# VH-VL binders against Non-structural maintenance of chromosomes element 1 (nse1), part 2

Target 1, 232 residues: Non-structural maintenance of chromosomes element 1 (nse1), of Schizosaccharomyces pombe (q53ek2)
Amino acid sequence: MEKERQDGLSDKHKFILQYIMCRTAGVDNEQVRELVQEQYGETATVEDVINELNNSLHNFDFKIKRVQDQLDGRLTLHFQNLSGDPVSQMATPYPPVQIELMRKIIEWIMKCDDYQYSLTTLQIQKLSRKEMGLAPSVIESHLHTFERDGWLRQREGIWTFTNHALAELDAYLHNEYESNLYECNACREIVIAGYVCDCGYCLHVYCCKHLAHVNCINCNTPWANATVIGRW
Below, E stands for the ipSAE of ESMFold2; O stands for the ipSAE of OpenDDE; V2 stands for 0.75 times the mean of E and O plus 0.25 times the DockQ between their complexes.

## First folded at step 1 (VH-VL)

Design c06 (framework fv_ciduvectamig_arm2)
Fold by ESMFold2-Fast, scan of step 1:
Structure c06 (fold): chain C 232 residues (1-232), chain A 125 residues (1-125), chain B 110 residues (1-110)
Amino acid sequence: as target 1 above (232 residues)
Amino acid sequence: QVQLQQSGPRLVRPSQTLSLTCAISGDSVSSNSAAWSWIRQSPSRGLEWLGRTYYRSTWYNDYAVSVKSRITVNPDTSRNQFTLQLNSVTPEDTALYYCARSYDFWSGYPTFDYWGQGTLVTVSS
Amino acid sequence: QSALTQPASVSGSPGQSITISCTGTSSDVGGYDYVSWYQQHPDKAPKVLLYEVTNRPSGVSSRFSGSKSGNTASLTISGLQAEDQADYHCSSYTSSSTPVFGGGTKLTVL
């Protein structure tokens, strides 16, 4: 098979790629739409440009993934690495103890009781002290770094994965935590904010709203009776 | 506006059970964003947290180590209230008892934003 | 019980600034930015003055400010007024995610 060369991409495509790659928290789809239209004209689409970029990136085990926010449906584009151990790769600039803390935080979020897929600052500090003997100031510093680098998000002391982390960790989470994962029956992506019916049918909050179903399509039970996934 | 109204006996004999009720208006005892606590205040002015109940897909209770063997904090969704039961009381349990709400419990900060009026309970024979 | 340490009393004159300390350990005050301060007037329930170390609820005077250094949190009252005479309580969370309180400080405005 003939390997596609990175030097075969147009300068305009390389500019769009560079723009996305420089934004570790992801890029709003509408911002990329503006850039695409400026470079290629009004009829150019983000999807076509991203598909062309992905054809070249695939040869290097990279991909641009479009992520739909699970609550509001906002689309973002994320540069991801498909090779190796994703946790080690996302945490490459970190010391070994910080990489270990990230691995443990991922595990604690995934194995969280009552479908919450989130941790309080107190829970993270308690678990980090118990399992790793880390000082509170060290834990706080690492959490700040994970938030700054776009791996975790925090609202009112509730920590969970960013859309970027979900994109980057997708294969890892399926491989390591398959029994702890819910998948949206509408879009087939991992659910950390959504609803699961007693029958097992599961939807993101946005997918449930978008489909406008009052009752579960599989068993006709009201969504009001479903188990809530996530803390949001 | 959230309002907490306390009721219960103000005099309890040693070895008996202290029982207080906190009636809630303006919020639900099963609210996912709240936790419902009992806090007491001794003559030394110090506040002491005793326990809480809260609903997150199921009911949870947490208790202070000092009272864990004697305490039950129990919600009643039908009457929108919660209760304190403290068994085997001694004169050392004489205190001003408050019920209180902590809002956004999952944010992890110990902010008690609404308090009941307080009930002075004397343990004496 | 891991009660937080406060001075039993503090006093000041009108217009003066006073500071009340709240000392814990790395497992409570030092470990988390979840320090709250409560004001309690005689025969009244406590009222939130500050939360998350520095934040003021709506209606609380800007004369009340908070800070934290290491295992010690501080409440500062500037421009002391007669109505500030009250008991002041600090609280934090422990590593067990349970609240703990200080012993309380009686402020006397001379």
Scores: ipSAE 0.000, ipTM 0.409, lowest interface PAE 17.9, mean pLDDT 83

Design c07 (framework fv_ciduvectamig_arm2)
Fold by ESMFold2-Fast, scan of step 1:
Structure c07 (fold): chain C 232 residues (1-232), chain A 123 residues (1-123), chain B 110 residues (1-110)
Amino acid sequence: as target 1 above (232 residues)
Amino acid sequence: QVQLQQSGPRLVRPSQTLSLTCAISGDSVSSDSAAWSWIRQSPSRGLEWLGRTYYRSKWYNDYAVSVKSRITVNPDTSRNQFTLQLNSVTPEDTALYYCAREVGATLYAFDIWGQGTLVTVSS
Amino acid sequence: QSALTQPASVSGSPGQSITISCTGTSSDVGGYNYVSWYQQHPDKAPKVLLYEVSNRPSGVSSRFSGSKSGNTASLTISGLQAEDQADYHCSSYTSSYTWVFGGGTKLTVL
């Protein structure tokens, strides 16, 4: 690309890095593409710039991760810290009770029955009261903060992880909840919206729609009979 | 910046194991935005992808169905390299072997290739 | 046998445009937007020209463009130059999460 400074990054690379770092919910790949093409010309690609950034960032246990939305395939870029406890890092500005609630919500989402990987507002209120003794108004306030800060998303009272949270928590979830976790056989990312065949073969909703709509590629069983993962 | 350097024997006898190593510089074999592949090329079959190894909180391997029973692709994090082992070789395994990086979290292309190693399988 | 079908050869003159097709099935080219194109000069490793059907890596000329319709992907090279003379390979991700390649197309710039 461009000439790099003594720290290994050009000023143009640093500008793109700062643009990504300042967006806690991630940034659209298309927005970064426009920025990259503006800075480096039409032949420049997001992937080359991100790879060059990651070569410098990995020395400090940081990286930029490209995430594909599990339902619609929209690509976003997420700055993440690979060192330390990711839950504590996500919740650094939060008081201790709010950090504890975040850890519990992660546990409840991962351990929920029937492949749902989500919680209703009522379920969160009941579990928070039962396990932590929290008042409804306190729970509601913390949930709004988690949504505002980009860690949880909510649709019609159904709460689950954002793409940013999934990126940040990836290693943590594999370490702590391996037995509760499905991974997409197409992209090897965690599945919270997808399908799992009885043979164990699993795909995100988006990954599945790009395959021939007939049978599981592993066992040849019809996908029409697969178990649905998630609520969406 | 990223470079792949191949090494290994260039002559293998039928029924033996073909073993090649690919040393990585400028990236990590455990990068969670890459995968590490072996691809071979012969005049009769063209380019043929054989398999990959990659890290996503744990190690994964994927293999082409044509070689799945005979192939192993293994990472070595201490040496920052990965290897190909292909068992029970026949003259049909004679080919130019490349290691390559699949780039991106979604593994969308082979952006860096090794120099290639011509492996001949003959008695 | 190659899984994807490409013409064995194409030819053109400097300044002209040529198109190379790559035809697969609904379980590879038609099923995924993960089609890549590679340029290979004699005695060299392949070099990526396009990925995800139409995206160009840094350093690849805008003369190279890609498209896809149904089960067929196409590479178009505009403003042909002598240095474009090479072998061109298409590749696609498959429903088995593997890669398959086409047979390759030899481009002659006469």
Scores: ipSAE 0.006, ipTM 0.558, lowest interface PAE 10.2, mean pLDDT 85

Design c08 (framework fv_ciduvectamig_arm2; at its last look DockQ between E and O 0.40; V2 from the best seeds 0.00; counts 0 for: pae E 10.4 > 2)
Fold by ESMFold2, look of step 2:
Structure c08 (fold): chain C 232 residues (1-232), chain A 126 residues (1-126), chain B 110 residues (1-110)
Amino acid sequence: as target 1 above (232 residues)
Amino acid sequence: QVQLQQSGPRLVRPSQTLSLTCAISGDSVSSNSVAWSWIRQSPSRGLEWLGRTYYRSKWYYDYAVSVKSRITVNPDTSRNQFTLQLNSVTPEDTALYYCARDQGIAAAGLYYFDYWGQGTLVTVSS
Amino acid sequence: QSALTQPASVSGSPGQSITISCTGTSSDVGGYNFVSWYQQHPDKAPKVLLYEVSNRPSGVSSRFSGSKSGNTASLTISGLQAEDQADYHCSSYTTSSTYVFGGGTKLTVL
């Protein structure tokens, strides 16, 4: 690799950055790895290129974050704006009522009872009526918009954050919901799909599988006995 | 290319504080994907991991039990470096000290040291 | 067993295979898959050869392979070459958020 600029970013680095930026919901690490190897040769790593980009981006309050899927471990790369209010800076401008609904959904997910970190459509409708006066048909429309735009995902009417949303909201969730968080003991990232052992050791679903054990690494108690976090 | 460049004194008297610096190029000390470790090597004990620091949403620190009461690992984001401070040294702290990039707490969970500094031989005597 | 146990030395002739053992306990090698191996030439920093027992980072020859059985991990070097003469270290991550290393093995190529 040859540097041709004083700012330390080559045209190849800028190409990789644009590739990631154009995929606002995130891009598979393996796709970026192939592109990096094509541009820089087989010895180049995604980690090195991303670290060099982040060193330059930090001056502008931007960052590329690598996120591991909590269930299957697939790595994706996400371009983030670190400045301002992350909820207000979501990828698609929304009307004020829809932005406030997103803030409420975040609150309701984080304050769920029973380790669920997810809400049914009915729960969202009931809470929206109680706290915002919104009709169920309005909620259905807004939820589909959030799903389309990659902020929420659902399975059989059970809604939670996407990996993209977790990456964008990371600082916000830590700042506003610190007492409601579980963090993975293996990777220190927020857990919304995982296990917490009676001894307090907490892991993502994938991080638990990655340890190649059916028992908790800290106390050797079977993970089958652990409390499940999330609905997955 | 990630490079780790070490600096610091090579001779320290017993009871004093050993202080070493590791400057990082090609990566950030606050990178959300890696950690930053200090490791030492002596003929009598071989390689010995001392401690690390890393940033996820806040700074974390892990220290080996054998040195936990005496060690501090400090990140410095403005200079893109991290330091080792080992208080109250004895001749048993004489060793070749390395800084290393640590994959032990990362999203991928790889648990190894992929880049190492050049090493600094520190002698504790008299 | 407070440190990982490696033989102090091993030797082999060019073209042969050799195996270096690394024995720990159920708290490190035996209970978990966090074993890594490092090659260290004289006056140089260690270089990683394997992580997670058997995985090779990019740029490491397929002549280096790893395995684990019970509390013992093994590094195998096939097709031994003169440049393989070096010290070899194993390490493991533990539940206490620490790393432990073996005592090291000096490989001599005859």
Scores: ipSAE 0.013, ipTM 0.576, lowest interface PAE 8.6, mean pLDDT 84
Fold by OpenDDE, look of step 2:
Structure c08 (fold): chain C 232 residues (1-232), chain A 126 residues (1-126), chain B 110 residues (1-110)
Amino acid sequence: as target 1 above (232 residues)
Amino acid sequence: QVQLQQSGPRLVRPSQTLSLTCAISGDSVSSNSVAWSWIRQSPSRGLEWLGRTYYRSKWYYDYAVSVKSRITVNPDTSRNQFTLQLNSVTPEDTALYYCARDQGIAAAGLYYFDYWGQGTLVTVSS
Amino acid sequence: QSALTQPASVSGSPGQSITISCTGTSSDVGGYNFVSWYQQHPDKAPKVLLYEVSNRPSGVSSRFSGSKSGNTASLTISGLQAEDQADYHCSSYTTSSTYVFGGGTKLTVL
């Protein structure tokens, strides 16, 4: 790899970093791989470059985090600000009312019944009206903003966290909702799409598929009988 | 490039504590995409995984059953290193000890050791 | 946890193909597709050859391939070369969030 400058990053590293930073919702790991190979050759790995970047970024309270999609296993890289509370950091782009709404939405998702970790538009509207006095049109606007900015995604009116949001909110969610979250027994990441066996063993949808087991590896109960986490 | 540099005493008396340090360069001990493991090797037992530490919003520790009651793996973020402590050692603990980076608890489901320390031969003898 | 079972030694002539088996249980090799293989030359640390049964890291020759059936994983080395003479170790992640290694196999190139 190219010799690091005095600032700890080579021009090639800076280029890759900029590429990742410019994509606020995350960047596909494969795209970064291609860039790394283009810059450093075929022997270079994304992991090596990211590690080197993270060594430098650490001094500035930043980090590049790799996230695996809980359903299909797709890998994305995310630039993270580690300074302070991630939700509070939203104060920069969002007015206070939107930050408050986001906090509420996070809470509602995390405390959702039956471990669905998702909300319908109607539910959000009702709750927001009730608790914040917000009109439906205002809520819709804010939801659109959150979707645009990569915090929330919706499918057929069902809202949940994006992979970017999970990356950014990881520490926050562990800190604020530890009793309301599941972790994957395989990869230790938060589960919002997966299965939990009656014995407590929990896996992401992707992890379950990847392990290629019909039954819970902990108690041998069929996964078909497991509780589904999330709506997917 | 990731480098692991091991240090520590090579001779330990029975019933004492074996202590080793692994200094990390090119990566962070608190990286959320890797884990940090200790592995030992002996002619009689081959390679044996002992334990690991890793950070995922909080610190986690996994230990092999064979040494669980005696082992402690500790990260040191200030020095970017992690340590091994093995209590109440016996001659059976004589081995070549390796620190290694584990890709196991991370996105992409990679579960293997990609970087290794140089190894430290530790002899337990009176 | 008990070590995975490997043959103590295997041998082959240059150009031949050899296979090394690694047998575990439903809690390790049979439980996950997280089997890895390592090559170790004398006085060197192990080097990863395969991960997740059959995936090659960057820089690993295509002569190395892997498979798994049931509780047994296999490493195949095709086109055997003198440089392949080494110890080979299998490893598996376990359902208990631990790792287990095999006993190791000494490969001699005749």
Scores: ipSAE 0.191, ipTM 0.717, lowest interface PAE 2.9, mean pLDDT 89
Fold by ESMFold2-Fast, scan of step 1:
Structure c08 (fold): chain C 232 residues (1-232), chain A 126 residues (1-126), chain B 110 residues (1-110)
Amino acid sequence: as target 1 above (232 residues)
Amino acid sequence: QVQLQQSGPRLVRPSQTLSLTCAISGDSVSSNSVAWSWIRQSPSRGLEWLGRTYYRSKWYYDYAVSVKSRITVNPDTSRNQFTLQLNSVTPEDTALYYCARDQGIAAAGLYYFDYWGQGTLVTVSS
Amino acid sequence: QSALTQPASVSGSPGQSITISCTGTSSDVGGYNFVSWYQQHPDKAPKVLLYEVSNRPSGVSSRFSGSKSGNTASLTISGLQAEDQADYHCSSYTTSSTYVFGGGTKLTVL
C-alpha cells in the first residue's frame, strides 16, 4: 500500500493519471486495474485510486469519469475537462466546417424520430447535403474522422455516440437537449440504448437485464410492451 | 482525505423540525461522481437510509418512502455542506444520525458509503 | 422491521471462520450486485468492509470475503481475531434508487 501524501498526488497516481489522459477514446477499467495492482499491490482497487485522483483534479475543473457500457456493462475510464465548451474542445483540431458538422450530427441524433438516438449513413449524407451543402466525399471523410477519433461509433451503417462522446458531452447534452434526454432510473445516466415504459420509467439495456423484473416497477406494465430506445 | 463533520441541535421537541448540517472537506458537495446521504440508527429500527442529494447537470434528490413527506436534503455549494431537515418529529425519530458519502451515482455505480460523519445523537422529547 | 434479514448474533473462537447471511428480495439483493457490508465497533461510525458483494476497499483484511446466491448475500470472516468482535450490517441498492439495510448481526469472539 502506498503511503498517503498530504501534498496530494503520489508519483504512482500521476503515472496512472497520465496513462488515462493519453488515451483519448477511454481506457478499459481492467487495464487500469492491472496497472493499479502492479504499482500498489494486489489488494489495491481502481475505485480508490480514481477517487483520490478526482479529489485533486476537481481543484482544476478536471475529473476521470467511469462509464458503464449500456449494452454489456463493461467499464471504461475517461479523462474529462469540466471547463469550457465540450464540442469545441472535442473538435479543436478540426476545421470550422467539420466542427459545424459535428454540432449538426449531435443535434440530429438527439432530435431523431422514434427514440432511435442514431442516424443511418444515408440520413447523415442527406441532411449534411441539405443543411450544409457538403459533397458526399467530404461527408464520408468527416464521418471516418469522427469514428477514428472516437466520437461516433458505426455498426452496419448506423451511427451513434461512443461512451467517450457521452462522457465529454454529458453537460452539453443536458444543457441543450434536456427535453430530448432519457435518464436511467437505476443509474441516472443518459440512455441511448434501453427501454422506456409508457409511464416514463426508463432503464439501460444492461440495467434492465440485472433488475429481473417482468413488469415495470412504477406502473406494473410488462417490459415486453416498453418502447425500445436506440439501435444496436 | 475526505472528512465529514456534523453539527446541529441534539434535543428537539415533538412536532418541531430536526435540522442537521454535514460539512465536507476533501471533496465537493457538487462532485458529479458521488452522492451525499443521511442515514440514522436506532435500537428498534437498526440502520435506516433517509435520503440523498447529488449534482449531475442539476440537483437530484432521492428519499426513503417512510420519510418522504417530511424530509428535505439540501446542498449548499458556497459552504460545501449539505443539510437534513425532518419536519414534524416524534419520539420515534430519536436516533443517531450520520451523513455519508455515497458512491451510488456514477455510471459504474458502486452503491456503498465510503466515508461517514461522526454521528449526532438526536433525542426527541418534551 | 429491517428490509434485509440478518441473524441477530453469531459467535466463534479465535482462528475459526464464521458466516453472516443477508437475505432480501429480487428488488434489492437479488436484483443487483450492489451489496455492501459494514463493521461497527461500539461508539464508532460504521466502516465499509465489502462493496459490490465481494470487493474490498484498501486496508481491509483479506480475511473478510463476500458472496451472493440468489436473494442471499454472505459475509465470511476467516481466522477470527478478538478485534473482529463488532456489529455487522449489510446494505443493498434497490430498484427504486434507494438503499435498504439489514437488522445487524452482533459477532461475539469467544
Scores: ipSAE 0.034, ipTM 0.605, lowest interface PAE 7.6, mean pLDDT 85
ESMFold2 (binder alone), look of step 2: mean pLDDT 92; pTM 0.938
ESMFold2, look of step 5: ipSAE 0.006; ipTM 0.543
ESMFold2 (binder alone), look of step 5: mean pLDDT 92; pTM 0.942
OpenDDE, look of step 5: ipSAE 0.025; ipTM 0.602

Design c09 (framework fv_ciduvectamig_arm2)
Fold by ESMFold2-Fast, scan of step 1:
Structure c09 (fold): chain C 232 residues (1-232), chain A 126 residues (1-126), chain B 110 residues (1-110)
Amino acid sequence: as target 1 above (232 residues)
Amino acid sequence: QVQLQQSGPRLVRPSQTLSLTCAISGDSVSSNSAAWSWIRQSPSRGLEWLGRTYYRSKWFNDYAVSVKSRITVNPDTSRNQFTLQLNSVTPEDTALYYCARGPYDYIWGSYHLDYWGQGTLVTVSS
Amino acid sequence: QSALTQPASVSGSPGQSITISCTGTSSDVGGYNYVSWYQQHPDKAPKVLLYDVSKRPSGVSSRFSGSKSGNTASLTISGLQAEDQADYHCSSYTSSSTFVFGGGTKLTVL
């Protein structure tokens, strides 16, 4: 029932914005859909509300970004500050040594051998000790904090970026590591879990599944022969 | 919601450059969830997609093969608009030109055009 | 010629159903689920009617449905109404991150 202006926000819009802002690891698109329908009725869409929010947030260098999970396609919404260095903003509550460790972990993931875009716990421990002289207990504490705060994820001792980190670091990774990046030909986002054909055509795991192609659409080579990007 | 307002010269001489502007309201030209396209329509060619620009931490462009050597689609973030520049025009470039938005935030529909400008008839004649 | 093949015209009576085909190749319609349909009334810009083969934007009647089999996508309009008289255009994504259109189909409601 509440009228909305191009540069104004209703109380209902502010409630949804607050809900998204309070979730540091991002928020499920489906959870926001339920909130939108509760506030505005069943014909209201997440897309319309987020676009209205972003029109106002644009004036303050803030944005809500939607991220698609590269393996399962799950959508999450992430609040971003666009006005500063993304690594510094991501690490704002951290002491300088922990910020430096985060910058180095980003570098090590991006420059990883064999398209892996990930590090083992042992690799992080060895590199952090060698390059920064950090004690194992300090490294372990910092890794736990990065995982807790939603910047890194770990599966069976293998560490890589969360969807939240990829959203926050998107501009930084393009600016600093363009020669190390793959981009999905379907959705145009960074690939850390996917396939790259010898012809250079690249897809996220989910995008490949969604398009349902047995062979590369660009060169007709079987996807079974493609190089795997990431460890998943 | 989203509105696209076109402007530019409606008469262009052969061999000159065709330039049109599309002003955006209700969205940002640098939106990560949108791409901004130019399409034209003529009786002889039907609908023909020409190219697009979009922001993904840096600006990208995609262009149709038929015009790739002559076309530029440029964003202007300060004015929240984007432009079409088509060089070395011939009478065959006479058409109704549309700007349009394509969403990237639809998982399945990232390559369709959900909002269109009013259209501008451009005549290429001496 | 257009990249995608559509019949030039189709006709039907009010209340009936009609189907419009859109045929491409394995590198466009057959290779991707990014087929869109646009409705265009005289002197108006095209309006998106369906996208991703079968999905409807908000505000589009459930009378409009889409499907795809191999290299051919189809738009079906059920319960034809006089206001459905328009031109219908199909479009598909290609491997070059471009769009191609069909030649368009003029629907006449008798």
Scores: ipSAE 0.000, ipTM 0.474, lowest interface PAE 14.3, mean pLDDT 85

